# VH-VL binders against Protein RESPONSE TO ABA AND SALT 1 (RAS1), part 29

Target 1, 230 residues: Protein RESPONSE TO ABA AND SALT 1 (RAS1), of Arabidopsis thaliana (Mouse-ear cress) (o04515)
Amino acid sequence: MPNTSSSQSFTIFVDGWLIRHRYFVEQLMCASSLDETNRISLEEQQSLVAQFLSHCLQYYQEKFASVSLAGDNVFTFFCPPWFNSYAKLILWVGDFKPSLVFKLTEVSVADLTRHQKDRISSLKSETRRKEREVMRDFALVQQSVADPPVMLAARRVGAVGMVDGEETDLEEAMEVLKAGMAAAMNNADQLRCSTVGKVVEILTPPQAIKVLRTIGQLHLRLRDRDQERA
Below, E stands for the ipSAE of ESMFold2; O stands for the ipSAE of OpenDDE; V2 stands for 0.75 times the mean of E and O plus 0.25 times the DockQ between their complexes.

## First folded at step 8 (VH-VL; framework fv_ebronucimab)

Design d1 (from b8 with light chain S96Y T98P F99L; at its last look DockQ between E and O 0.82; V2 from the best seeds 0.77)
Fold by ESMFold2, look of step 8:
Formats: sequence, C-alpha cells, structure tokens
Structure d1 (fold): chain C 230 residues (1-230), chain A 123 residues (1-123), chain B 111 residues (1-111)
Amino acid sequence: as target 1 above (230 residues)
Amino acid sequence: EVQLVESGGGLVQPGRSLRLSCAASGFTFDDYAMNWVRQAPGKGLEWVSGISWNSGYTYYADSVQGRFTISRDNGKNSLYLQMNSLRAEDTALYFCAKGDTYYLFESGAFDIWGQGTMVTVSS
Amino acid sequence: QSELTQPRSVSGSPGQSVTISCTGTSSDVGYYNYVHWYQQHPGKAPKLLISDVSKRPSGVPDRFSGSKSGNTASLTISGLQAEDEADYYCSSYTSYSPLYVFGTGTDVTVL
C-alpha cells in the first residue's frame, strides 16, 4: 500500500536508530578496551558483533522499505537530511563507499594472519569490481532521461500546447528513472552490508570488535546533525 | 570430486544427546562456511545451523538454539553437530551442506549436500 | 520461525509449463537476491537448481528459469518432462537471526 511522507517517517526512524547506534558504539569501545585477562567472554563478543551487524542492517532494510512504498520520492535518499552537511559532499550513491571498510580494517587490526590477509585482498578486488558495476548501472539510469525521444519531449513541455504522446513519454521516462535509481541505490546498500559482513566473518570476534568500533565512531561523527557551539 | 558424508545418527530417547559428524573431501574445507539442514520424515527442509570458516561465528535456528552446538575441525576436514536435550520433533534426516560461496553471510545457495544421517528421538 | 509460502502442489502435462511461487517478506525475498531453488526426488538429497533468483548452475537445463517481483520469487519449468516430477523448495537469506529460511515445498506432478 502507498505511504505518503515515507522519507519523513524514515528521518524520524534515523533519530531513534542513532540513539541505539551510540549505545552500541559505547559497548564496542568498552569491549575493545578491556585487557586480555578481563575481556568479555567469546560468547558475549560474538553476541555483540551479531547485534551490531543486525542494527546496521536494520537501517538499510528500513530504508529499502521506505523507498519501495508507492508515492515515495526516491531522490530524497540520495542527499539525505540525516547526514551532516560535510558528509553529504562525499556520498557515493547515497552513503559511503563499501571499500572504505578495508582502510578502517587496516588501521584497526594489527594481527591479521597470512590466510586472513589473502582473504581480505581477494574480497577487496571483488568489492572494487562490484563498485564499478554499481556505477555503470547508475550511469545507465541517468542516460534514460537523456535519450533523444525523452530529451525532445522534456524540451517541449514548456512550449505552447502540449502534444499528445509527449506527456505520456515524459511520465514513462520518470517512472523508469525512479525504478532504476531505487534499484541502483539498493544494490549499493547491499554491497555496503555484504562487504562489512564478509570482513567481519574473515576476522576473529576480538578483531571484528575493533573494526566495528572504528566504523561506528566514524558513522556517528558524519551522521550527527550540524552543531555549532561556542 | 566434492563429497560430504554424514555419520553418527541413530535412535535415542528424549532428553539424551547425540553427536553428528560430516567428513568433507574434494575442496579446501577450511575456506568455506558449513551448514546443517534437516528434514523430518515426509516434511520439508529446515536450516539448523551454520559455522564460519574459522569457527569464529556460529548461528542457529530458533528451534535448536541453546541445545545444539555446531563445531568444526579444519585439520580433519570435519564438521560436527552436538545435539543435547533431544526432543521428538528433532527426529529428522540431517544433511551436511556447503554453500557456493565462502561465507555464511548473504548467500545460502547450497550446491553440495551429503546423503544425510537419520536421527530418531523416541521413547 | 518464519518460512516462505509455496503452493502445496502443481501439475502439468508433458511439454507444458508450470510455475511455482515462493512468497516471503520485504526482509527476505523482497530485499535480497539470495533466493534459491532446490529439486528433491524421493529418497535423494536436494539438488541446487537455481541460485540468486535466476542463475542456473552447470548441468541444469535451460528449461528451468527463475525470476522475482516484490516479495514473490517464481520457478518456471518449461517443456515439462516425467523426470521433473519431484518436490521443489525455495530458500532465502534473511536477517542475522536466522540466517536462512526454506519454503514449505511444492510437489510437482507430471500427468
């Protein structure tokens, strides 16, 4: 069923999600600061990792649901109000590039085995290939409004007297654009979640907690509303 | 020749324990996540549990959470399922399964299956 | 635990087409392209028939095809043959708890 104001409802969801996100980042910071002899149990570490990944996935699943409802304006999600002003300048398909996780892993984990390094190197190559595929799909969606018949119809919309068929062509082009943009963004989001999940699976729970802490801290800094205080 | 062979099934009373084994051959076992899937007689398929390549992460269906423990020994190319506090509804043919990718996350296309080992829980 | 909904049975004559639906939610079939299909003959292990909605593994005939729209995936068997008489299951990746869910299964009968 249609849901008007879907992007506004998602903004309210994000506010609540960020509160939970701060809670999880605090838990990750605490878990990573304990020495080896006083570290929380392996079971507790595994649970924290699973909960944080599920929390992050919830954001993207709610986003997908909001975009999928009839009457939703998919274009709002490419420059979302819940990112701060500086973060909006560096977005890649409405959020951060999946391959960022490899840099965050490098700075967060010092004790990768050779086998883990090989697995991460392979995943990095795979992720970069998929990023290029997402960009190609995105470019094709943009091209759908630049095709000559659509371009001609759009140019004439402001002229005296609409011609039958041109209005229908523009409306059809806009529906194709909406569907294509939603699909491209969902593919990008799934690549983001998949890449983090696969990195975590390659890592041990203690290593993963360090990476997830770094991811969570970065995302808080770039997602908080603009604040100016003296 | 990729092969999975389950063993360790049998008849047990409710409340007892049983340990299943799965011997793997023909692929690099320690690169892959592994799974158990079961099928009650005359019924459909149910995913039971999965384990990551290095045993760092394990996942369970709600129906077995807290009673079953998945484990692996990469040195022996073997997957295990320890089943405690068995119930009549655990009666099923238990399959060992390998996904077409290395990961538990965001796949679940099981391209290699064993023939299964039967577990019967009955008074 | 949630499961994907399939029709209990479907039938067709040799040479015809049948389609099996697999209905989930916006959190599984509607969200992921990790939707798969298995064929199971009596007394045998399941066999992967279609992965990732529409991808055929090596050795699977092109008369088997898959698609999805919204929360529903579909398996189509064209050119139905007697050997296609079997049970068919869909599956999907879900959220992290649980990881995977199977469909209720569909008995395909060749008349």
Scores: ipSAE 0.780, ipTM 0.896, lowest interface PAE 0.8, mean pLDDT 86
Fold by OpenDDE, look of step 8:
Structure d1 (fold): chain C 230 residues (1-230), chain A 123 residues (1-123), chain B 111 residues (1-111)
Amino acid sequence: as target 1 above (230 residues)
Amino acid sequence: EVQLVESGGGLVQPGRSLRLSCAASGFTFDDYAMNWVRQAPGKGLEWVSGISWNSGYTYYADSVQGRFTISRDNGKNSLYLQMNSLRAEDTALYFCAKGDTYYLFESGAFDIWGQGTMVTVSS
Amino acid sequence: QSELTQPRSVSGSPGQSVTISCTGTSSDVGYYNYVHWYQQHPGKAPKLLISDVSKRPSGVPDRFSGSKSGNTASLTISGLQAEDEADYYCSSYTSYSPLYVFGTGTDVTVL
């Protein structure tokens, strides 16, 4: 049964998700542009932050469910058709690099306290360490394509007669590869979410709104296909 | 010694208010998220509320949302829970619980607990 | 779901191993590795027993271990001792309200 149905499901989800995402980005833009006098209440700010984080989390949860539960092809997420050409240049394990959030924070918030800077620095170090771990694991998975079962199968691609047993071995090897890639991707996605969430908690709600605005805008830019025509 | 000490519990009538306090000692208070967890008599544990290290973020269970307010004074190493519009179902032993990090996000390990303060809401 | 599902009670003889399950959903236990276990003796405050699925805090005996598979986390108590008789609660970080959810609790009895 063509695995096409589950990939289509996630694509459909993303389309709806993007509509909601645009709405959130607009809200964040409005909230971040207000002066101190016209600023929305702290509770409202907190609510907006929470809602946006939940929105972002939903994306990765659905992605996880698509691959792990629905059986979608994990390879699609490493070269997502919903990303534009620019996005593909900055992809790290299927999405943006988690540590990018720190750069975005730096450009979005000018009034960080010393204490906040110290905590961000600590978090940055931790995040980078975890990124290296994810990359090591991912690299191991990538290297597995050179394992004998896969290589033997590749050599026989075009040769008329894969022996029945070799086909099964290739299938098994591919499943292991897929599982490994899915695991690495999930770890990367969790690290993305974790990093954003923790940065937010280091910041005040007004500061967080500015950073989240920037993150949200970036996501839109990465998915805007019209930019490829410019 | 790391310690949390709750106070402020008691017997109150429905609709009344009560303020709980938690005094922290033995650790850097503003390095950790703080939480309230309650346990009704003979029942399980229920998370009630959490507050970030700098009070920037507060979270509540749906059961207490709009009625309870969590706050902290880092200068006094104190956590508070203002409970308004109390209901019979709020009857419980209320624990102050220390988070293992300054994050509420993706955390939830409470490594230090107080002994609890009993709140009884009865007509 | 407002609570994670645990067996109501588990019993074992001294020296035996017992396992307590904690079942959530794909939005909490199944998604996050932020599952924690607490031990509570009668009339006492809960004590953190296991954090982050399998991490033991200092002072917790090695006979306590945690694991997770799918939407179910497990606490195993090996070499059951009389002092292990207590209530055990799992908890998890969630992506929904409430921020943290506890299990229904399991009464462990040593026979």
Scores: ipSAE 0.736, ipTM 0.873, lowest interface PAE 0.7, mean pLDDT 91
ESMFold2 (binder alone), look of step 8: mean pLDDT 93; pTM 0.954

Design d2 (from b8 with heavy chain D30E, light chain S27R Y34F; at its last look DockQ between E and O 0.77; V2 from the best seeds 0.74)
Fold by OpenDDE, look of step 8:
Structure d2 (fold): chain C 230 residues (1-230), chain A 123 residues (1-123), chain B 111 residues (1-111)
Amino acid sequence: as target 1 above (230 residues)
Amino acid sequence: EVQLVESGGGLVQPGRSLRLSCAASGFTFEDYAMNWVRQAPGKGLEWVSGISWNSGYTYYADSVQGRFTISRDNGKNSLYLQMNSLRAEDTALYFCAKGDTYYLFESGAFDIWGQGTMVTVSS
Amino acid sequence: QSELTQPRSVSGSPGQSVTISCTGTSRDVGYYNFVHWYQQHPGKAPKLLISDVSKRPSGVPDRFSGSKSGNTASLTISGLQAEDEADYYCSSYTSSSTFYVFGTGTDVTVL
């Protein structure tokens, strides 16, 4: 019986998380729209940035816990029901591509210093390298579906029942596949978090707020189901 | 030679303030996040505070939040810790610790340590 | 949790292997590969031994190795030597209220 209970738990979490996320995005919008004279204090800016990053991290931590600890089906996260059709087009290993943050930074911040640009460029190169590594690992996992135990099982779907032992072999193969996918997803999620965090640290708090606003807004757009009706 | 040298420790009464300094040499100071770690006598290590490469971000342990202020002067290759409202539990050897990257987030190996400066808070 | 859990003490004879565990949660050790190990001799500053679970800095002997499984990281000291007698601390990045958390520390004794 698919442990429907664990998938439900993450879904419930996401619903609550989204409520908080909207609130943060509003705060970021307000903070980013203020003139220099009306800006919140540096400490407040730092606090807002920290809170938002923590909020985002919580999502991925819960996702990890759901799959690794609660036994949720990892496959659900590669085609998440909570993403709209647009989001599904841009999914990379279960979520947005980490290097997208650099494009969002470019669009959000117009006053980068030369030093910041150089550091961002370096980080971008590193991130892309790591993305390739994640993709290689993920590709290997994907190729494992062609392994004999899985293929044999697929051929027997709808045919005569599995012979004794074949079911066990298939189950084992599926567990290996799931574990591999979970590992790849976790690595991707860590790369997402790390990339955002590092970009933030390259930027000033006011700059970071602009980028985080954009990221937050993007997340909302990816999860907005009402856009599918339009 | 890469080196960190702490100073400013001493004996102080509860409620008083103290400022610690750390002088860095042998590396490009502005390229690394910097941290303070403390060790109470006969106890383990406790992270106290961290500061990003450009001072844009500062972080504190809950135990010192609101009382301590970390700062840096990259032109002087110096790290500081302003400690206000000192408590007996703040008694410790305070180490200056260099991060292995300019990031505080998701980095965190401290590859260079000073010898520490002793802070004693006692009535 | 304010600290990662380590055994209080570990002992071994010269030439033996000893392992120190560092147990955290799914929010620190279990989630991140940012576990580090430090060696501290009496009256000395800590020294980085292992970074990022298994990376060995230059100058650290090959007999020191790190690994992680689940919420537990491990430091293994192979071919234990008298000079290895020290306190060992793990640390991890954490998303909790603190950025970094240290382990409780392990006293390694060479018998």
Scores: ipSAE 0.697, ipTM 0.861, lowest interface PAE 0.7, mean pLDDT 90
Fold by ESMFold2, look of step 8:
Structure d2 (fold): chain C 230 residues (1-230), chain A 123 residues (1-123), chain B 111 residues (1-111)
Amino acid sequence: as target 1 above (230 residues)
Amino acid sequence: EVQLVESGGGLVQPGRSLRLSCAASGFTFEDYAMNWVRQAPGKGLEWVSGISWNSGYTYYADSVQGRFTISRDNGKNSLYLQMNSLRAEDTALYFCAKGDTYYLFESGAFDIWGQGTMVTVSS
Amino acid sequence: QSELTQPRSVSGSPGQSVTISCTGTSRDVGYYNFVHWYQQHPGKAPKLLISDVSKRPSGVPDRFSGSKSGNTASLTISGLQAEDEADYYCSSYTSSSTFYVFGTGTDVTVL
């Protein structure tokens, strides 16, 4: 099937993933709203949490595979067509900033213990440090294509058009940039997954279900088609 | 000195139960996820079970799911493994292990191990 | 639920280098950098040798090094010494129902 790119194949994957995502959000909404008599067991709550985290991880693992094969399409993942216009205004390295989960936890959970608050505060500091490391590594990739030989080739392309040999140098520089951008995005995605998983582990299953419900609902709103607000 | 000391191993008949304990000292036990790892005689290492810092999440290898229960008492700095419906293939040296991070999720390397307690399941 | 694949044995003479492979999948070794190595002498508990692919804990000699490419991690022992004769296990974090997976183990023999 010669008419499918890796970014188009990932968009098709996202369509199926979103069907499962809506199912999971419904389960999280149901679990968080059941009265005491009908509340699912702690074992079932743990299972729902694990299934939702696995579902979210599948998205990023498929993204990792797709970005690794993207070639020129790696840039599409930085402004993804499967996000609506409002979501694109808040992207960090092609998706949500990892530390957003701490704000979502604060608005979703009212009963954190002192020990949980201390653990979350420590994790927040570590996450922000790692966010800075991701940005530093990304900046270094951008600087590598600004080296004098690459800049000379790029200036000549922009000013006078391509000349033989210079196309090869520019192509090599673009391959380095694509690889570096793909690596930076993978590092960012792993930090996103790491942060959510660690927040969930600090929380009890009932608390985690509330946070994951909020995350899941936000993800749906940011992937709905651009339409007027009701 | 950071230490993990397992106890409660022994000889048991198939189908019976046994409870292992692990006493921790020299670190803030309540902050760390904890794990059980086993090694059958002459065989390799097999992860058995893990528990989060506050017991909110427990995980089990497929081979023990439904038969073993991991628990902890942070007030006593102790980790436990309740082993029910024991089988001959559960015969192993059982280690208590601590990761070098707080979490099971994306857990770090097991930097502290006990010396193990032997469980033998035979008629 | 699955094991990481290691060679059964590796041997070398004192002063030589040996390398032990640890092959997993794109869902564990190929995805995560939480790949670790343990040394185990007979009758002893395992000892952490390498964490996070290539990080040496304090007290581990610099002749032990780790790396990863694709779905395969590698432990290299340079300058092989008699006390390096032991079993070696890799491990990887996994997001499946089994949170940790160990390799099959490699017996290192010093000739």
Scores: ipSAE 0.754, ipTM 0.880, lowest interface PAE 0.9, mean pLDDT 85
ESMFold2 (binder alone), look of step 8: mean pLDDT 91; pTM 0.937

## First folded at step 9 (VH-VL)

Design g1 (from s64 with light chain Y96W; framework fv_ebronucimab; at its last look DockQ between E and O 0.71; V2 from the best seeds 0.00; counts 0 for: pae E 2.1 > 2, grease 19.4 > 18.9)
Fold by OpenDDE, look of step 9:
Structure g1 (fold): chain C 230 residues (1-230), chain A 123 residues (1-123), chain B 111 residues (1-111)
Amino acid sequence: as target 1 above (230 residues)
Amino acid sequence: EVQLVESGGGLVQPGRSLRLSCAASGFTFDDYAMNWVRQAPGKGLEWVSGISWNSGYTYYADSVQGRFTISRDNGKNSLYLQMNSLRAEDTALYFCAKGDTYYLFESGAFDIWGQGTMVTVSS
Amino acid sequence: QSELTQPRSVSGSPGQSVTISCTGTSSDVGYYNYVHWYQQHPGKAPKLLISDVSKRPSGVPDRFSGSKSGNTASLTISGLQAEDEADYYCSSYTSWSTFYVFGTGTDVTVL
């Protein structure tokens, strides 16, 4: 049986994950509705928030596991086939930019207290700083592609071939690159999760549900291929 | 000085209720998530419950879910644990523990602990 | 509740180095850098020793250090002293439903 690549395996996981995701988005929609018939208790709201966040966390944990095993396929996760063309334009290190959550919060929640706004502002500054750090690290990894072992190999493609030992050097260099890429991806994903979680804790459960709804919907839109035809 | 002081422990029969209190001082109470951690006699540490800075979120270990209720009064710099339907296995020293960060999640480090209050559940 | 796995006991002579392992899963120790270590002397409350895998709080001696590889975190005590005899617990953030899990604890004895 052809060994399913890590990216293929992850894709299969995502298909199942999306089914559950749609269910959660629906629940979040209902919970955020002004209709009294769909109103749920505070305890239920807290539970829904926790479940959805756990659901999202599962996605990134599985991704982490897959990226760690991906080898050469690690690059696929930076331009994932499960995202549509629009998504690919707005991707930051393979997914949405963490600081986007603040914009989504602003759009989703109209009744923020002054205290909440101050905390969100502080968090936003912190998140942006961390984004820059991730980008710096990622840039360093990208620059390593120009390192001699890789460049020598590239120059010899179609020429006389690689000299003894150069193949090993190239393999080692590629492993370092892949490891660096994986690390950058994981750092970015953790920042995503952390940012969402922190925003949630600044907000009340009803406010959080609105933001999470928006985030959940965004994820669905990023994966919907049919929107490219409209 | 940063300090946590627990109170309210004692001897109770199974099925009864008890309310623990923790008085905080020396830090801005509403800037931190608060937790209860317990330790049965001669056993390890077990996280029991956590509460967010504004009481918006409360979480419990599976072992106490549905029986315990964590709450806080930021105006009084106080943390509480209402324990209902107590069981023998709830016998433990209960610590009030301060998170080292603003957030309940991703903190996990408890930088300040009280001395604990002993809860004994026995027939 | 799943506990993190620690050795039951570790012993060393004064001046030696000892290491305590804390093993979790790819969903806790392996995924997060939120592993913490606590020291507890008999009859005392736990004290934070190391936070976030390797961060040492003020007042903690530099002979205490933390690290992590894969699903296993480690606490190293260098230059073991008599006062280091205590129970040591690791902890980690796990998930939104169960935020924290503690290790099984390790009894450190100074011979």
Scores: ipSAE 0.787, ipTM 0.889, lowest interface PAE 0.7, mean pLDDT 91
Fold by ESMFold2, look of step 9:
Structure g1 (fold): chain C 230 residues (1-230), chain A 123 residues (1-123), chain B 111 residues (1-111)
Amino acid sequence: as target 1 above (230 residues)
Amino acid sequence: EVQLVESGGGLVQPGRSLRLSCAASGFTFDDYAMNWVRQAPGKGLEWVSGISWNSGYTYYADSVQGRFTISRDNGKNSLYLQMNSLRAEDTALYFCAKGDTYYLFESGAFDIWGQGTMVTVSS
Amino acid sequence: QSELTQPRSVSGSPGQSVTISCTGTSSDVGYYNYVHWYQQHPGKAPKLLISDVSKRPSGVPDRFSGSKSGNTASLTISGLQAEDEADYYCSSYTSWSTFYVFGTGTDVTVL
C-alpha cells in the first residue's frame, strides 16, 4: 500500500479485472455456440452485451484515474507491462487501435445487411479521422517541447553557467509533455470505447455477442505470457 | 415538416393498460434512436425508455422495467409504448423524442420533441 | 434511477450572467459522459439548447454556453433576457446498460 505508484496500483487492479474478464469470455463463448433450440432469450443476450461493455468500461475508467495521477510514470501506460511482447509491437497510444474493431467485426459476423455495412463503412471513416486527430494533437505537444527555446535549454544542460530560467524551461517542457501524453491516452481510450459501443449498436445482439467474444479472446491473447514454444 | 405526434393518452384506473403511439414525419425515421420522456404535473423530466434504430436494443428506467414495453415499426414511421400495470405515479405528460443519432450509448441529445399526450391514472 | 443535482432556482437581473450547475458522479457526469441541456417554457415541450457539453444547435443564441469540469457540467446564460425565464434541465447517461438521466431542473427567474 505504501509507495504504490499509479501504474503499480493499476497493475493490481488488472489482475482482478482479468479474472472477471475470463468469466465473461466464457459466457460469450457459451452464448454464441447455442443453436435455436437452446439459445438464450434476446433479453438475456442484451443483458450479457451490456454487462460485458460495462466490464470493459470499468477497465478504462480505472485507467483514466491512474493516468491522471501518473506524473513521471505516464510512459508506463504507453508500453504497459501487463501486455505480452507481441501486443507491445502493435500498440497504438498504449492499447489497440480503435479501427481494429472493424476487422474483428468482419471476421466475426457473416450476415451483415447492406444497411449495416453502409453504417459500418461510415463509422470506419469517422473513426480513422479521429485517430488522425489524436496523433496530430499529440504531435503538436511533442513539437512544443522540441521548439528552439527548449532545444537550446536542453543543449545547455550540464554546461557550466546554466541559468535558472533555462532549467525551469526544461522542467516546464517536461510537464507539458507528460500532460500531453495523458491527454492523448485519454482521448484514445474514449475513441476506443465509443467505437466499440457504436459497432455494437449497429449490430443485432446475436451479432454483437460474436464480435464481443472475439474482442474478449483477443484481450486474453494480448495478455498471455510470452511464448516459449510455438 | 419535421413532426412527432403522440396519441393514446387518457384516464385509466390503476392496474389497467394503455398503449401510446407516436407518428413521425419529415425525417428518415429509422436513422435515429427514439425515446419516451415523461413529466408528472409540476415535476421535472424523467426518461422512460429508449429503442435503437433497428429495435435490437431496448432500455427502460428502473421505475417502469417489466411493466412498459417500447417498440417501433420503421415501415409505419411509428414508435409505441405499451404500458401495463399502471400506477398513480405513472400519471404524466408523455413525450415522444427523437435522438440526434441512432446510437443510444454515446449521444443522448433529443433534438425533436412532440407536444406530449397526457396519461392520468386515478384511484 | 439516479438524478443529476441542479439548484432549485437561480435568479438574475436583465443583462447579468447566471450559471446553472449539474452535478453527478463519475458514472453520471464523468470523462466518458456527454451532457446536454434543455430549456422548457410553461406549457411547451423541452427545447435542446446545448448538446455534447458545449455545442450550440443552430438558432440558439450565443449567450448560452456550456462546459464540464470534474463531475459538474455548467450552463451559463450571459446577458440574461426576459424570455430566458424558464425551466432548465441537464441530461446524461449513467452507464452502458442504464441510459439517460435528467437533472432535477432549475427555475430561472429574471428579476
Scores: ipSAE 0.570, ipTM 0.787, lowest interface PAE 2.1, mean pLDDT 83
ESMFold2 (binder alone), look of step 9: mean pLDDT 90; pTM 0.936

